# VHH binders against Manganese-dependent ADP-ribose/CDP-alcohol diphosphatase: the designs that were tried, part 26

Target 1, 321 residues: Manganese-dependent ADP-ribose/CDP-alcohol diphosphatase, of Oryza sativa subsp. japonica (Rice) (q8h5f8)
Amino acid sequence: MMAVTNGVIHASSREPLFSFGVIADVQYADIPDGRSFLGVPRYYRHSISVLQRAVSTWNKQHNIKFSINFGDIIDGYCPKDKSLWAVQKVLDEFEKFDGPTYHMFGNHCLYNLPRGKLVSLLKMPTDSDRAYYDFSPCPEYRFVVLDAYDFSALGWPRDHPVTAEAMKFLEEKNPNSDKNSPDGLVGVDRRFVMFNGGVGKEQLSWLNDVLQDASARRQNVILCSHLPMDPGSASFAALMWNYDEVMAIVRQYKCVKACFAGHDHKGGHSVDSHGVHHRTLEAALECPPGTSAFGHIEVYPDKLLLVGSDKMADTEMCFEP
Key: E = the ipSAE of ESMFold2; O = the ipSAE of OpenDDE; V2 = 0.75 times the mean of E and O plus 0.25 times the DockQ between their complexes.

## First folded at step 11 (VHH; framework vhh_7nfr_2)

Design x2 (from m14 with S105T; at its last look DockQ between E and O 0.73; V2 from the best seeds 0.00; counts 0 for: pae E 5.3 > 2)
Fold by OpenDDE, look of step 11:
Structure x2 (fold): chain B 321 residues (1-321), chain A 123 residues (1-123)
Amino acid sequence: as target 1 above (321 residues)
Amino acid sequence: QVQLQESGGGLVQPGGSLRLSCAASGFTFSSYAMSWVRQAPGEGREWVSSISGSGGSTYYADSVKGRFTIARDNVKNTLYLLMDSLKSDDTAVYYCAKAGTYYDTSGWYFDYWGQGTQVTVSS
């Protein structure tokens, strides 16, 4: 269990530039509660109540400008004939928020629906069928949302070239018959499992261009991905396949201040060698009745303050000078 | 069709030992992680132990750690639970569970269950 280091939140007399809501891994399904392989309880029906509380809380605060969903709104075990219904049910709850919600999908979303359908349903602000995008809520900040399953064996048609390439990649990296098993893999190589993915070449190029532009404009950048991109912030099995390539691009620029992710339900926080904060969010799915895991982030010129509910830990993220 | 059949349950005194077996069929046994889950009367299901498809990794609940051993024979398509130093609190129906195809960082889901075998620990 990677100890979530609770950052000491320093009292600031300054008002934030803006605030935004965060939630991850709702994984709603109209099925009985369950457990993971490791015995972790899963509250499939209750998870939507966590989202409802999040939206209600954000609306009451009146200073939450937008929200970000870090993927996996529905669970893979959602009956397939109910996938659309379940997705819409969750999205209807997001729509009750008094502001825009920016979405990304996770592996559980892709178990239910093809990526093109998800891009549409989630109303991603993209051109064509792309699932990565950027936006600026103010001149000083840019948000970059990555598609962590751009290169993956999930969500693409079976005969799609990406599927074939991803499967070949998995065959090379993971010798197990079950490609979802990290058994026998060591260290960060445990990330080479089928329920993960990576950023494709075109998206990497796009990321570089975005960061170059952000730097030129003197913007702070916040990266958002379903999959975490730092070994210190999540279990090794949760990491993006090519987190190292993404971070190699990031390290060329000083404008990236933090990376947020879901997928690794227990949450985590690290600061890499370049001073970039990595915060993996706690899952709404693993909240028993009466408890929640969501938060809002207060954005300042020199730091981010994550204020969490119940199971989501508060985190202060001070920028390096 | 996937089938899981538990056996080996029974009445045992505190401090005694039992060996549970689960015969699996209808799927490539070695390709899936397997688990034991138990349910005591009036209580919810409690995860007991899990083992990877290859058998290379094992996991235990704190309540049984050091007392129970999960194992598998992939040639015989059989899952085992060796239970030593049994306590009254171990009284439950024990279920064999197969890992599903969906996975996240918290692990496999379970998609199939056996009918269970009764374990009673009583003086």
Scores: ipSAE 0.355, ipTM 0.725, lowest interface PAE 1.2, mean pLDDT 93
Fold by ESMFold2, look of step 11:
Structure x2 (fold): chain B 321 residues (1-321), chain A 123 residues (1-123)
Amino acid sequence: as target 1 above (321 residues)
Amino acid sequence: QVQLQESGGGLVQPGGSLRLSCAASGFTFSSYAMSWVRQAPGEGREWVSSISGSGGSTYYADSVKGRFTIARDNVKNTLYLLMDSLKSDDTAVYYCAKAGTYYDTSGWYFDYWGQGTQVTVSS
């Protein structure tokens, strides 16, 4: 006599409940290879080949139910008369995947196109002008995608109240004439740069409501953001402006098990003081020709297993369910 | 119009020193990070060093660390590379590069380049 253990029939307790693909910071542009300010090589044209390999790999694995793109699908140096074309070229590659792809904003996308155009092109599952949303791929799990540029100097019209408020905030927090420079800022205050952003009050209230609901349903929550939210998982200059407010809400609940991000191209991993895993994903843009940075995450009742490619490190993230 | 003009290159023996200069105009110099990049014959461009707009942060490739010093004069709008203990492997055209306007965690893609100045280290 056999008993069903969790009300969902699947292969075994050692098989994942499901898996999903991950890729970050493709930053495609049809321009010659270059370097960042810190001298890090950038392979603008090759990055779409990294995405092509990701999609091909996910399709061959059969068990990849969806993918998440952690933002910045095109680079800010994409010629502006080619922005729509470049975005569509990258999206056409994502469309070859045998499942849905969930997208989010990064700063490099916002350098190229207005927010409204991007929401439409990225087919975000929202019935409003919001660029944040949630979904449940199975009863046990809830995914929450944040808009890390909700409060920012980027992506809003130049005369918009949010732009004005963000610039005033930066004047208070960053003494440099170049607001993209963290020079002279110490510790986590180095995050107060114009290329970052934060979540607004309405999004914070929405997040609290989503986490209350997920907690009541006994769901494990995975939080996704372009910007990292823990100093242990990223360079200080990569952090979301108000990560502390977001994490204060998160820590009122036990349902959030992991936060995934992009933006800091070298990646990182930490476990915060409340046991939440923070994983910053390595960038596709910085892959030399012939190499990759993508992966898939196997989801279990008590852990997540990131199986990465070349530059994206394997990561085991254990937690209490 | 952004203009970057390098000077100070030349022929020097191994172990010698040179000071490269880059005169900048057409933009607010102190608001942008600057870099030196070099290209040896038949090779791709190799990053050498970068300096923040204020001059407060400097960065070096491992191949030059301890031998080269990047500096800037924000009054004269000039970028410098002080090169000591030169080796034959340092032979290259050296380019001055300006950061662009599109930032991420690694800073900017450098969007304007000078025409370069030749450094040749040989006996």
Scores: ipSAE 0.120, ipTM 0.550, lowest interface PAE 5.3, mean pLDDT 89
ESMFold2 (binder alone), look of step 11: mean pLDDT 82; pTM 0.826

Design x3 (from m14 with S106R; at its last look DockQ between E and O 0.61; V2 from the best seeds 0.00; counts 0 for: pae E 7.8 > 2)
Fold by OpenDDE, look of step 11:
Structure x3 (fold): chain B 321 residues (1-321), chain A 123 residues (1-123)
Amino acid sequence: as target 1 above (321 residues)
Amino acid sequence: QVQLQESGGGLVQPGGSLRLSCAASGFTFSSYAMSWVRQAPGEGREWVSSISGSGGSTYYADSVKGRFTIARDNVKNTLYLLMDSLKSDDTAVYYCAKAGTYYDSRGWYFDYWGQGTQVTVSS
């Protein structure tokens, strides 16, 4: 059980540059409540209420500039004939927010709809079927949203080269007949399961270019991914396939201050050896009725302050000088 | 068609032992994780234990840890739950559950359930 260390929130006398909302793993479905393999309850119908509370709260605060959804708006067990309806239902709730929402998709989204359709529905600010992008809410900050399923066996056509390559990769890394099973895998190798993915070569190159430019402009960078990219911040089975390659690029630059992710549901926080904060967000899906898991992040020149709701832990992320 | 049939339930005194069995058919048994879930009267379903397809990994709820043992025979397509040191609070209908697709780090969903077997622990 990775103890989410509740960081002591130091009251800053300074006003934040801006604030933004965060929510992850809503995984809405019009189905009865369920449980995970390890007995963790899942509240499929109630999860949309968590989102509604998030939007309502953000709107009342009047200082939330934008919000980020960290993927998995609908659950894989959503009936396939209702996938579009369920997606639209969740998106309609996001649209009630008094600002833009930046989206990414997770594996559960990809179980329901093809990636191209999701890119369109989620209105990703891209010029193509690309599902990764960057934006700057102010001159001092740049947000980078990664497609963690760029290299994956999910969301691509069955006959697509990426699918074939990903399946070959899984065959090599995971000896199980069920490639979704981490059984027998040890340590960080448990990440080599079909419900995960990685960042492809082209996206890695793009990331490098973006970070180089951000560095030249003296911007702070916040990375956003559905999949966690640090072993200290999530269970090993939740990690991105090639988190090490991504972080190898990140480590070349001092401009990256934090990485945020979903997918693991439990939540976690770590600081890597280079001083980069990794925060995995608690899932809205796992909130029983009357409880919530969402937050907002106050952005300062020298720190980030995550203010969470009931099940989302507060976290202060001070930048290294 | 997937079928799960529980057996072995009954009346037992506190401190006693029972062995539950679940006969599985209609799917490749060894390819799927299996679980036991129980439901006490008036309460919700409670996860008890899980075992991986190969049987190499086992998981237990805190309430049964050290007392219950989950096992499987993949040749016989049978899931077992050995229950020792039974308590009154263990009284419930026990269900065998088949894992579905593994969707995330929290584990599999359950896609099929048996009819359940009654376990009653009473003096």
Scores: ipSAE 0.169, ipTM 0.649, lowest interface PAE 1.7, mean pLDDT 92
Fold by ESMFold2, look of step 11:
Structure x3 (fold): chain B 321 residues (1-321), chain A 123 residues (1-123)
Amino acid sequence: as target 1 above (321 residues)
Amino acid sequence: QVQLQESGGGLVQPGGSLRLSCAASGFTFSSYAMSWVRQAPGEGREWVSSISGSGGSTYYADSVKGRFTIARDNVKNTLYLLMDSLKSDDTAVYYCAKAGTYYDSRGWYFDYWGQGTQVTVSS
């Protein structure tokens, strides 16, 4: 017989504790298909169909308790007079999902609308125009959503003090006159580009407090960020500016089991030196008609199982609880 | 008024060399990445090579790597493609393309294209 005490012992991991949906980089715009600088096709209009299939699939499974949108719901090429309309069109599709959706924003959203408007439209569970928060879907798990553009040139108005500080930072780190160019930067320094960002000092302190509390409660923690935080899971130019400071805090605790991100459209997976899984999710934008990139994650006491569609690879992420 | 004007195409024997030029006007040339794209008869457009705004980073399709060299002159606002060891499957119309203003981790987007210059490799 298993020993049972209040709040400590659970039945075996035969069934998941819960499941949640994931999608990244929809980047919708009502414009003709295009190509990236390296010739990669972009399907701006079809991307909302990928989201529609995701929502329909999650609703049919009946055990998907919430979903997480990993940012960049509209593309930076969206005509600026249509930004609000395009955001609302994508949000209308998310609202068809039978559970709550937790959002974050990425660089393409910030090209289109101010952060305060985005926080309100996306109904982020925050009491400010900062876009970081946490929640617990069950006693065993804590989810933490980072604001990867808290310190950035994109997340604030052109004349804002944070913008001035971010531009000074980029001047020190990136010698190019075009701060969106990683030209001449080597290794992980290629991340020092204007379309990325970082976590500010107050958010770092908040993260430490959250992880301390989660550790005291014996919770497993899942971090979510638009920007990837491990060089093994993403192109260097896709990394958060100060991923090293975030991960230094993370690695002082045993509670963080996985970090999920978007932004780098090809996706990726790594396990860092402390056993933390890093999973960068494949983008909806780059799906040819008839294909998908979304999935759901089954959560167990000792693993996460990502069940992906078409372009989104299945991933098993085992850990010590 | 963005304009891109390719030149330098022509008929060349297999194994020969050719230099393409693209004169750019109507924008701050040094601020934008540039590319060469080609289109063979009856086929879609195929990416050939790209270069960053400063000229410090260059990229090549596998089919041309080691044979073609992309370069730019930011004083003369001109993009170049030096093509060596040409072979018959290099026959195409070659276009230069300007990157757009928005970026992501996969690079830049193209928003303007030239009229193209014909390259024909025939014995």
Scores: ipSAE 0.013, ipTM 0.433, lowest interface PAE 7.8, mean pLDDT 88
ESMFold2 (binder alone), look of step 11: mean pLDDT 82; pTM 0.830

Design x4 (from m14 with S106H; at its last look DockQ between E and O 0.64; V2 from the best seeds 0.00; counts 0 for: pae E 6.1 > 2)
Fold by ESMFold2, look of step 11:
Structure x4 (fold): chain B 321 residues (1-321), chain A 123 residues (1-123)
Amino acid sequence: as target 1 above (321 residues)
Amino acid sequence: QVQLQESGGGLVQPGGSLRLSCAASGFTFSSYAMSWVRQAPGEGREWVSSISGSGGSTYYADSVKGRFTIARDNVKNTLYLLMDSLKSDDTAVYYCAKAGTYYDSHGWYFDYWGQGTQVTVSS
């Protein structure tokens, strides 16, 4: 609807196709405030207030049709006899949102509860015990939620074959006795730490099938993961172990426009060499009382517009449809 | 089970130096990051410095950077804080703190603390 009047070109305004809410790293626990290893304050109790504010804001806008929780809903220091209660407390707040919420889990979830319990509690839309899935909120868009801990030392029983294989992998990649330490690792190899994980071979095959189908349907694809997949959007130590394998599949198709993640609490944004946007979302846990880190994304045929709160930065992500 | 015992505090003149020690037992010392935290009278706890399990990475609060050095001896299971150019505002109880089991990309929560050692810088 481009029009020319009085010798001036006028672009017409358009409405988004839909909008969705985003929040990451709530990491709720009923414990006193603390600090990270780097001295960054953590507000374990206040983080649920950030979520409450997010839900209230999304409901007042009435145009937010679903939300995505980018994992780590409770903190690993939540008392173990309170893990289930804390998860339910956070989920009760999500249930107040007037729409569905799509969940994933991160490392702090897995420190608290077994994988199978989490898949059930979070009501992931999957027909199995796998924690990865896809959905289409409209014909033009497909959302893909990855399980970034499918191959990992976390979330599986200690005697499980995946745990053994992940520990062997870490022995090969990380010389430290403390496998959570990236000391001596250079560049992106710093990601080879025990608190991260990766996507297994079956999930990679599934992802290829989903992207092939989405490409055939001419859908735009949004990829969601707890762990970031581009070095430009996160610290090296926050990256998914095999982000390169995931992105090799992604780059075979034109349909993936953006990847969203949590885990790296300071957030970030990059555009990779193939034009895919990578946006790491700022954490709710690190919000001082009275501040927020949540937002909503307005979805257009040719861009995504993240409208953030306080610590979550506004971000425009333009792409060719 | 986990035990952390600080020592080496005392009275010192401004511009002086001290070395704090923290003897650790009841856990695999080299597997955990360690920190020094201090608390001045009437104030909350203030993070001072952290060191990775191997000792390969060290971090400092801006208020002590260039004056304090954190170190560890993984054979003797001992954490150190070498304090130079001490000022009156360094007066505090200094605590040794152990990182917990639960990790993220930005470090550790502290799950065990020592009893503390008093440092007094008289001006």
Scores: ipSAE 0.062, ipTM 0.532, lowest interface PAE 6.1, mean pLDDT 88
Fold by OpenDDE, look of step 11:
Structure x4 (fold): chain B 321 residues (1-321), chain A 123 residues (1-123)
Amino acid sequence: as target 1 above (321 residues)
Amino acid sequence: QVQLQESGGGLVQPGGSLRLSCAASGFTFSSYAMSWVRQAPGEGREWVSSISGSGGSTYYADSVKGRFTIARDNVKNTLYLLMDSLKSDDTAVYYCAKAGTYYDSHGWYFDYWGQGTQVTVSS
């Protein structure tokens, strides 16, 4: 049980530089409610109502500059003939937000549609079929959105080189016949399952360049990924395949202040040895009727303040001096 | 076609024991995780236990932990639930459930269910 330490939120007398909305793992599907393997209830139809409440709340606040969706807008069990419809239905709800929404996809999105189609539908601000990008809402801050399935067995054509390499990797790392099973794997090695992925070499190089530039410009960086990148912030089975390589790059720079992720549903928070905050967001999917899991983050020069709804825990993230 | 057939339910006194079985067919049994789920009268479905395809990992609800044991025989394509120290609150229809093909950090979805077997714990 990773204890979500509810940090004491200190009332800052200062106005934030800006605020942005956050939501993860809506996983909408027009199917009856279900349960996970571990018995956690899943509310596939209700999850869109959570999003609706999020958008409504953000709009009422009038100070939310943008929002970030941390992936998995639709569930894998969405009927395939309804995938496009379901995606559009969820996106239509996001469009009701009085600002831009920055998207990433998760494994459930990739179960439904190929990555190229998702990049287009989600209107990622990229120049190609790239699913990673950065943006700056103000001069002091840069957001970096990673494609956590850049290196994966999901979303690529079956005959694509990345698919072959990923499958070979899984064969090496996971001895199980079912590559989605973490059976027999111990500790952080449990991350080597097919429903996860990693950051490819080109994207790693890009990340380094972005962080170098951000550092030169004295920007604070917020890193965003569907997959968590710290063992303290999520279950081991939810971790990015090469979170260690990503963090090895991150640790070379002091400009990265926090990493946000989805995918694990339970939520979590950690501070790594370099003072970087890792916050895994609670899933909208697991909210029973009448409850919600979304939030907004107030951004200050020296901290982030996550203000959550019912099931999303408040979190204060103070930067190391 | 996937088929799941539960058996072994019945009437038992408090403190008694039962063994449920689920015969599976129509798929490679050893390749899929399996679960038991129960539903008491007037209540929603409650997850009871899960077991990985290989049988190497088992999971239990807090309500049954220490009393119930999930097992499988992959040669016989059969799932089992050994229920000891039964209580009145264990009265329910027990369903066998097959893991689906979609995965996340919490594991498998369920895509097929049996018809269920009635377990009644009463003095």
Scores: ipSAE 0.228, ipTM 0.651, lowest interface PAE 1.6, mean pLDDT 92
ESMFold2 (binder alone), look of step 11: mean pLDDT 83; pTM 0.831

Design x5 (from u4 with S106Y; at its last look DockQ between E and O 0.72; V2 from the best seeds 0.00; counts 0 for: pae E 6.2 > 2)
Fold by ESMFold2, look of step 11:
Structure x5 (fold): chain B 321 residues (1-321), chain A 124 residues (1-124)
Amino acid sequence: as target 1 above (321 residues)
Amino acid sequence: QVQLQESGGGLVQPGGSLRLSCAASGFTFSRYAMSWVRQAPGEGREWVSSISGSGGSTYYADSVKGRFTIARDNVKNTLYLLMDSLKSDDTAVYYCAKAGSYYDSYGWYPFDYWGQGTQVTVSS
């Protein structure tokens, strides 16, 4: 399309409906740099600089309506007496963004603080300790933020029924004495580890109701979760425990166009058999000083365009409206 | 108290072999992944290899893959590093390290405890 200003013709581009910022797995902690089990360097202190660059970049861009933090703003190795301070330090940086930020839980946050405190600190738009909700930034789109640790061994009180049921589930699925180890598990069964979780029955019912309503309103739906929901977009050990139940609900509707996640720090992208895009976002934690992993997503009626920084790959996600 | 004691280092010629051992006590050894980390003079620590608690999964840095083998004996609470085809670049103090209890999709956090190290010197 051509744009005309004062009789001068400019080459124009199609304008997005809106754009939003994305960042995942900041995992800040005031501790020396470390390594993952696979030997990948982790830059616990530097990761807040990645967030600072993200916020600065989003503030300079036109039409960044909101941002989404895909969880794990602080690292689980953060000393417990510094947990609140570290969370607030990271939140102070998010608050410099000129729009709202939508947060979700990751396992590393839940190692540090109880659910109720995190819901309050992160200003999640819920009236309970549960961290799932939806919103519509425009008439054409609905965003759904899942609580991937709703059913989990993490984040609930030690004597809570959910904790007991999750540990029983892990005992049945994972023969290792260390329930964080996927050793000996094959294929997607490697996901049955204590650091993961799933969506509970109440949340599944809620999701169905949201998708039914979004379908009736002819909205495109974007699902957001800390844990990935497609084996093609993440390592098997990173998958949500019951991704198959979530996706079974999604398959009943045509409205879901994309699912975004964090947790698997290398990132990934797949299109499942029903045309749903799955994009796992690269982690800020693993950025060497001076590099970044964040981006923004330009939203169109028929596609999403992720414009990433350094480690976060550009991704075009086309779909039929 | 967690204790990690390395042994088996020494002086070897290029192309030679060594077997390092790490005796572990003060924790349930089989519950935790273990790693070897090395430090050459004047350099930072370099991850060498990791092994899962059961021993079923092993991982190696590219610089040692095909030459080194990590193993563990959960009955004797001992971690091993079998080092073949040694090069001068392998000269370092080798540390045994215990992973922490918090995990992500890639494994464990920074190592909780290290041993005192054992010197490996590869020289003509």
Scores: ipSAE 0.075, ipTM 0.529, lowest interface PAE 6.2, mean pLDDT 88
Fold by OpenDDE, look of step 11:
Structure x5 (fold): chain B 321 residues (1-321), chain A 124 residues (1-124)
Amino acid sequence: as target 1 above (321 residues)
Amino acid sequence: QVQLQESGGGLVQPGGSLRLSCAASGFTFSRYAMSWVRQAPGEGREWVSSISGSGGSTYYADSVKGRFTIARDNVKNTLYLLMDSLKSDDTAVYYCAKAGSYYDSYGWYPFDYWGQGTQVTVSS
């Protein structure tokens, strides 16, 4: 049980540089409520109401500059003939926010629609085939959104070289007949399942270039991924395939202050050995009626303050000097 | 066509034991996780136990932990639930459920197929 330490957020007397909204794993579907494999209730229809409350709350605060969706806007169990409709329905709710929303997709999105279609629908600020990007809301900060399924068996055509390579990788790393099963895998090796993915070589190179530039500009960097990148912040089965390669790049730079992720619905927080904060967000999907899981993050020169709703824990993330 | 057929339910006294079976057909049984779910009268469905496709991993609700054992025979395409130390609160219709084809960090997605259920009644 990773004790989400409810850190007492000490109200800094200083105004934040800016604030941004966060939400993860809405996983909307027009289907009856269900349960996870471990019996955790899932509220597929209600999840859109969580998003509506998030948008309403952010709009009322008037100081939320933008929002980030950490993937899985629709659930894999969404009927395939309703996938486009469901995606549009969720996106329409995001559009009610008085600011831009930056999106990424998760495995459930990729169960429903091809990668290229999702990039387009989610209006990612990228060139047509790329699902990773960066942006700077102010001179002092840079956000980097990773495609955690860049190297994966999901979202690519079946005959695509990436699919073949990913499947070969899974054959090597996961001996199970069902490549979605972590049975027999131990520790962090449990991450080698088909519903996860990794960052490809080209994207790794791009990340290095972005961080080098950010460092030169004396920017603080916040990494965003659907998949978590630290074993302390999520279950092992939820981790990115090559989180270690990503973090090996990150560790070369002091400019990265925090990594945010979804995918592991229970949420979590850790600080790695280099002082980088990892915060995995609680899922909107697992909120019963009347409850919510979303937040906003207040950004300061020396810390981040996550202010959560009902099921999202408050988290103070102080930067190392 | 996927078929799940539960059996083994019945009337038992408190402290007694029952063995439920679920015969599966119409799919590659060993490739899918299976679960038991129960529904008491007037209550919602409650997850009881799950087992991975290989049988290597088992999971239990807190309410049944230490009393119930889930097992499977992949050669016979059969799921089992051994229920010991039964209580009145265990009275329910017990359903066999097949895991779906979608996955996340919590494992197999909600059940895509269900059996008709078997009645378990624990009464003095």
Scores: ipSAE 0.245, ipTM 0.688, lowest interface PAE 1.4, mean pLDDT 93
ESMFold2 (binder alone), look of step 11: mean pLDDT 82; pTM 0.836

